# VH-VL binders against p73163, part 2

Target 1, 246 residues: p73163
Amino acid sequence: MTVDIKTTLVTIPNQNLQIAGYLAEPVAVGQYPVVIVIQEIFGVNSHIRDVTERVAKEGYVAIAPAIYQRQAPGFEEGYTPEGIEAGRKLKDQTSSAEILSDLEATIAYAQTLPNVKPEEVGLIGFCFGGWIVYLGASLPTVKATASFYGAGIPHWAPGTAEPPITYTDKIQGTLYAFFGLEDTSIPMADTEQIEQALTKYQVNHKIFRYPGADHGFFCDQRASYNAEAAADAWQKVKQLFQTELK

## First folded at step 10 (VH-VL)

Design k3
Fold by OpenDDE, look of step 10:
Structure k3 (fold): chain C 246 residues (1-246), chain A 123 residues (1-123), chain B 110 residues (1-110)
Amino acid sequence: as target 1 above (246 residues)
Amino acid sequence: QVQLVQSGAEVKKPGSSVKVSCKASGGTFSSYYINWVRQAPGQGLEWMGGIIPIFGTANYAQKFQGRVTITADKSTSTAYMELSSLRSEDTAVYYCARDKYDFWSGYSGMDVWGQGTTVTVSS
Amino acid sequence: QSVLTQPPSASGTPGQRVTISCSGSSSNIGSDTVNWYQQLPGTAPKLLIYDNNQRPSGVPDRFSGSKSGTSASLAISGLQSEDEADYYCAAWDDSLSGVVFGGGIKLTVL
């Protein structure tokens, strides 16, 4: 079922910026869809690398770009109070335009790889990354998006930019969103507003709400891990990518 | 109303350990930053460390690293602070205090405090 | 001794306006919000001001906070006898990766 993979540190060009990336890909020569894996506020840490590898083992080329490359090159934190504060501050220093630019650059880079199907692009993101991939879903190249506990999608953006929900009418691919019902950082009203927007603009979507799951329920490296919810969500992600990208 | 209720007063010998509990009621426990702050007689407030239960990891003031352990049990909405190798200088009132945590505003002050636990260390 | 610096004592008469200072550095007050706590004799501290200048519910508007650079200030207008207490400033310190307190100031109402 799973395939052998290899991992490599790469450099993603974006004009004058060189974005560090973590690349995982099947060892066997072939043509594979590409999935961009977007970090939490903690950088491309061990959890994000693990997810990147997990995606690759399912027969994809997976790449995780450093979203904080501009603000803090090499930034990587654990799930500590210190890491939270550091990552949160960096999040506030980002911009929607720069984030979208980095996504486009990452996609463009991936499309140059010899074993990639350039027309098959998916996104998966967690927490701040969940917010990012919702925004990124508006890119015309994106066919599938998995957004995990993306907070602030209806009402937050860095600076004076509009929140990602305002881009919903531009989403052409399919979007799955995953929420824990115990997550106090994402009110039910926010998830409903997201669902309403997706419905209004006729975006193919599914919203999964997990009772008893808290913020970060997919991450097996912190106390909020919910094995049952995470396992179900992973199956849904695999189904999404299988249907839309293969 | 939200409350933090701490365990009772402790009298300890030098070299021993003390474990103080802090139980939350009337609100969400896991999404807050639970701090431990002590106050020696006639002295100011001293931050010891804290924990966010949903993450399960604690941070500590350098002064107490290696001697203090902060934990949280989400199922009982209870935080714990254990201080080992007690000294006479550790005689103080120990407080737990919650700080609201979210990814947008960060920490916004300790808005609920426990009643305090008096720990007396004497030979 | 404390990372944040406060004068040890202040005093005022009823009705007077008093100001309490708190000085820090770029790693705390300069980069993070300041909170103020009031501690009445024999009681646990109480949050008085958060995010530099916000008042929790129940705190009178005669209490106000401000921040500039690496310093913060708590102002109490219309001083009352019940305001006699210790006051502490606090902030997150990026270099220490934790909360730091001022040394506290004892406010006496004459």
Scores: ipSAE 0.674, ipTM 0.864, lowest interface PAE 1.0, mean pLDDT 95
Fold by OpenDDE, fold request of step 13:
Structure k3 (fold): chain C 246 residues (1-246), chain A 123 residues (1-123), chain B 110 residues (1-110)
Amino acid sequence: as target 1 above (246 residues)
Amino acid sequence: QVQLVQSGAEVKKPGSSVKVSCKASGGTFSSYYINWVRQAPGQGLEWMGGIIPIFGTANYAQKFQGRVTITADKSTSTAYMELSSLRSEDTAVYYCARDKYDFWSGYSGMDVWGQGTTVTVSS
Amino acid sequence: QSVLTQPPSASGTPGQRVTISCSGSSSNIGSDTVNWYQQLPGTAPKLLIYDNNQRPSGVPDRFSGSKSGTSASLAISGLQSEDEADYYCAAWDDSLSGVVFGGGIKLTVL
């Protein structure tokens, strides 16, 4: 059963940086777990806002920070060739340290909200955001992580940083990862490496691999949308958050 | 071996439309950037637009915006380019070309080209 | 008319090293990788160099690419008769949100 929500644009402080955020929360006063929603390379666009609202409707405080605040304030693109190129270039201009800092700042901000259970923090991210939340899962405050088609987790990081898989041993919460088997940007071997790392370090995890699903299968605003995979994945996300976030 | 096979030559009247197809075989299709490039007789290459099939949205050169439509059918691994309001200046060989695109490295060159489709516009 | 600028023609003798230039701007060559295409007479273009200096499989190492600032260059060492063709540089243009080509250069092997 879904709850009524309200949405607000917020500003998340991070030292001298003011990170724009999209906040969705239940209208009813209460104590809710918080979920940080992390964008694709396209910024906090309509899809990310929609997901943020969907999360909130499940009885969570959901907030989507602008990951590209440093590089391009207000950046928002659609799923076009030019949007992809622009977003990809911005991705390459990020740093793991800055991303983690922004995540921490977002979590800290969320923890100050009156209707938030500060100890109940979850992450959900898509594409580049899937990569980000895997990295973010290493934060001690994070109890649950849903990573959607996070490419490059085993072998990529901006600059000279280590890839997120390097920090798997720091993950204390539960992590669900979702992959499309038709996704050429994420070879099966990458998903296996992730699973092996999670297993090696005894992280509570589930890996979901969807036959016939391509990159971005969860996004209903582009041709790669796979309704069946998306629906199943959403159920798994709800189960994850229900179980891990009280 | 990946190949792009285009539809056959077209002869069109001014004001009409032409739709050229480009079918990929022997490899993946959906994740690549399918470009359309034309070449008028004795002239250079001119980029018209492109599409990434898994996203389904195309981009176009400004010169052709409103007159060209690029689409893709993932189920048949076929891209299409439709050019309307044809004029004599549209007489050219039209190529589809696959770019080695991915989300991390971006556009990396058109590594596979179709054989070309000659479109002749004459009254 | 072409966004990227190339000389219209170049020539060389067999065995010679020839260089073909391509000039752009900050919105294309300055910000994106350059690709080179070879077009033999009566054929479709062929990718010759990608990502500024990478050779696809099957392209001889006689061909090399470089990029500096807003300009790119294709070098052909040990020029051969079969190298007689048109050569085009190309890049993504951020301002135009699409691919742009050079005007092409006709290389003649004397």
Scores: ipSAE 0.569, ipTM 0.826, lowest interface PAE 1.4, mean pLDDT 95
Fold by OpenDDE, look of step 11:
Structure k3 (fold): chain C 246 residues (1-246), chain A 123 residues (1-123), chain B 110 residues (1-110)
Amino acid sequence: as target 1 above (246 residues)
Amino acid sequence: QVQLVQSGAEVKKPGSSVKVSCKASGGTFSSYYINWVRQAPGQGLEWMGGIIPIFGTANYAQKFQGRVTITADKSTSTAYMELSSLRSEDTAVYYCARDKYDFWSGYSGMDVWGQGTTVTVSS
Amino acid sequence: QSVLTQPPSASGTPGQRVTISCSGSSSNIGSDTVNWYQQLPGTAPKLLIYDNNQRPSGVPDRFSGSKSGTSASLAISGLQSEDEADYYCAAWDDSLSGVVFGGGIKLTVL
């Protein structure tokens, strides 16, 4: 059921900023929903590119923007202690406003592509990207969001900004959140707080909590990979995007 | 109570290898940064390297690059440090120590230490 | 030889306030938080201060840490005989991609 895809490096304009992007799209001419793929703290690395391609193979136009374009153009790290520290520091140098601006710019760019259904926009993000897409879900153009182990959603934001949970009332689309129960970076209480907020504001949502899964369980390039949880989560993502975007 | 329990003392010949284990109990293991630090007799602390088990990759001090291997087994909550090509200067107490690392605050200090493993290298 | 520089020794009398310095560079103390460790004779090090000035549970408030620029300082107020130990500062070094320690300072309580 997968389709042939092609990949291209693109430049996403955002005022004076040129954001590097990794674009994956079906080869066949058609009209496809667009999914923005948001990186972890490691930049648009091989895992993020792989996910972008996987999304495209499901019949979507998928694009991964460099979230760290301002701080460190071309930043890409592996899952090493060094990479973690570097990526973490860059994360702290971001701002919610700039992140949202970059998301909007990415969406706008995608909407200009000839094979894109401009009204069908989805988000998927991992770790820091999970945090980002929850925030991004508040954008009026977003219809579907898949947030993977987004830490800090209830409590954290760079600078003096409010955490993403503060904007839950603005979410108009459907949001799926995926958590590993062994993930010590995301206490159960945080997931419950997220669920309560989504419920309170009547956001269409599903929360998936995977026993035995740790942080980053979806990434098959690190030791925390959990094949069973990842496979299930991927099915849920496909269902979400099928239902909301197609 | 979280504890790190290390393997016993080792006596090694020059040129041989030693592998020290560090088992965590009473708490989480995989999300911490497990460090290895040694201390030669009468000397200061020297960082050798570390590993975050959930990632499975280690980093090393340049001094030990190519001679030390740090691994972790999440299933047994055990970290290992193997040092090869031993020399007399490697005689020291070797410590494992966990750092409460998280993606938001980073490294927050080594809050739990093993009891130390004495490695003696002599001909 | 240590990346972070500490005086080799310090001393004080009971009740006195003593300060231990730690000097680094822009790639470590200048860009990362500083941790302090206490090592009593014949024992493993113990975390004394983390994140420049935070005390772990069980550490008395007479211990305090500070950081400015590329330097850090550990202050011990109301010095007690039990404080006689070695003290090490530590930080992540971006250039070395790892943890670096100070040379350690031996604190004697007279």
Scores: ipSAE 0.656, ipTM 0.857, lowest interface PAE 1.0, mean pLDDT 95

Design k3
Fold by ESMFold2, fold request of step 13:
Structure k3 (fold): chain C 246 residues (1-246), chain A 123 residues (1-123), chain B 110 residues (1-110)
Amino acid sequence: as target 1 above (246 residues)
Amino acid sequence: QVQLVQSGAEVKKPGSSVKVSCKASGGTFSSYYINWVRQAPGQGLEWMGGIIPIFGTANYAQKFQGRVTITADKSTSTAYMELSSLRSEDTAVYYCARDKYDFWSGYSGMDVWGQGTTVTVSS
Amino acid sequence: QSVLTQPPSASGTPGQRVTISCSGSSSNIGSDTVNWYQQLPGTAPKLLIYDNNQRPSGVPDRFSGSKSGTSASLAISGLQSEDEADYYCAAWDDSLSGVVFGGGIKLTVL
């Protein structure tokens, strides 16, 4: 059973920056944990808005901040090669420090909302967003993280920053990572490095690897969609948030 | 070793269409930009379009909009290029080529090329 | 006409350094990485340079690439007779939303 929701376009302040955000929240009066939903390389597009709404329907306040607000306000693309290259260039222009700052600003904004239970923060993100939420799991207020097919977690960061795996010792919450076994952007060795790091630093975690699933298997708007893997992963996300966000 | 193997040579009449296949083996395919490039006799290289199979949509050079369809079947690691309304000027060698990087790392250069498919349009 | 401009030919003698140029615009070379291809007669092109100045495995270090503004150069030091070929520059073009090639340049080793 899901709940009725409403959606709103909001502005999230961070110092001199006004970050566009997509907010979905239960209509019923209550106090709900917050879940931050993080875009792929395409901006907060129809897929990310759909995920934001799905999270809210499970009884959370869900908010998707525009990660590219500094580089390209209003950027939103579909899945054409030109959209992919445009989004990829913006990804390379980001800063890990600014991403963390914008996540903190998003958390702070959500905590001003009257229907948000303070101190109960979850993250979910896809592709580049999977990378971002792994990094964001290092923030002390984050209790639950769902990282979907995050490429480059062991080896890549924009500019001269260290990759997110180097932040693993700071993760205090529970982290679920989801990978497709056919995903050539994320070699098996990378998923093993992630698992080893989480184990080494005693992070509560689970790694889900899906035979037959490729990069982007959760998105039902493109060729890589895998309905079986997507359905199983969604059940795991619901369990994670129900267990860890109270 | 990644290899791209294309379908065999074609002889076509003006006004018909041709569909060229490009099968990847010994390496990764679905996350990579798969390009189609042609070369008419004595002429230079001309990009026609490309696709990243996990996303399933293609882009096309303006010259070929409306005449070219590029598709991919990730289950068979095969890309296809179909050119319609053939003219004698479409006589060329048609290459498929995989970019060195996957979509995450971005376009960098085509490091794996098919052997080429000669299409001859008689008129 | 090709979007990237290359002179139609260049020449050199064995042992010489030669430079092959490629001119573009802010929407391609100015904003994106340049790659170079060598094509011997009757063969598919071969990637010679990627990411402006990187060599694939097996390409000799006498080949080097560079980029300045909207122009790019391929330099060949210690020219050898086997370097006689056609050379193409290429880049992604943001405004055309795709790959653009130069017209090609025939390098003759005298």
Scores: ipSAE 0.699, ipTM 0.879, lowest interface PAE 1.6, mean pLDDT 94
Fold by OpenDDE, fold request of step 13:
Structure k3 (fold): chain C 246 residues (1-246), chain A 123 residues (1-123), chain B 110 residues (1-110)
Amino acid sequence: as target 1 above (246 residues)
Amino acid sequence: QVQLVQSGAEVKKPGSSVKVSCKASGGTFSSYYINWVRQAPGQGLEWMGGIIPIFGTANYAQKFQGRVTITADKSTSTAYMELSSLRSEDTAVYYCARDKYDFWSGYSGMDVWGQGTTVTVSS
Amino acid sequence: QSVLTQPPSASGTPGQRVTISCSGSSSNIGSDTVNWYQQLPGTAPKLLIYDNNQRPSGVPDRFSGSKSGTSASLAISGLQSEDEADYYCAAWDDSLSGVVFGGGIKLTVL
């Protein structure tokens, strides 16, 4: 059962930076866990806003920060070849340190909201956001992480930083990772390497690999959408958050 | 072993439309960027547009916007280019070409080309 | 009228080193990788160099690419008769949101 929600544009302070955010929260007054929703390379677009609202409807305070605030304020693209290129270039202009800082700032902001359980913080991210939330899972405040088709986790980072997998030993919460087996941007070997790292450092985790699903299989606004995989993944996400965020 | 096989030559009247197909075999299709490039007789290569099948959306060169439509059918691994309101200057060899694109490295060159489709527009 | 500029022709003798230039702008070569294509007479283009300086399998090491600023260059060492072809540079253009080609250069082996 879902709850009625309201949405608001917010501004998340991070030192001298004002990060635009999309906030969705239950209408009913209460104490809700908070979930940070992290964008793809396309910015906080209609899909990310939709997911943010979907999360909120499950009884959470959900907030999507503009990850590209520094590089391109107000950046929002559709699922087009030119959108991909623009978003990809912005991705390459980010830094792990700044991303983590923005996550922390977003979490801090969320913790000030009146209807939020400040100790119950979850992350969910898609594509580049999947990469980001894996990195973000290393933050001590994070209790649950859902990483969707996060590419490059074992071997990529912008600039000269280490890839997120090197921070696996710092993850204290539970992490679910979702992969499509047809996703050529994420070889099976990468998913296995992630699983091995999580196992090695005894992180509570589950890896879901969906046969027939391609990159972006959760997004119902593009042709790579896989309804079956998306539905299953969503159930797993709900289970994760229900279990870990109380 | 990966090949792009295009449809056969076309002879068209001015004002008509032509639809050229490009079928991929021997490899993946949906995750690549399928480009359409034409070459008029004795002229250079001209990019028309492209599509990433798994996204389902195409982009076009400004010159052809409104007159060209690029589509893809993932189930048959086939891309299509339809050019309408044909003119004599549209007479050219039309190529489809696959870019070994990925979401993290971007566009990295058209590594597989079709054999080309000759389109002749004459009254 | 091509977005990327190439000289229309070049020539060399067998064994010679020849260089083909490609000039662009900050919105293409300046911000994106350059690819080179070889087109033999009567055939479809073939990818010769990608990502500025990478050779696909099957391309001999006589071919090399480089990029600096808003310009790129294709070098062919040990020129051979079979190298006679048209050569095109290409890149993504951010302002045009698409691929752009050079005008092409006809390389003649004397």
Scores: ipSAE 0.588, ipTM 0.828, lowest interface PAE 1.3, mean pLDDT 95

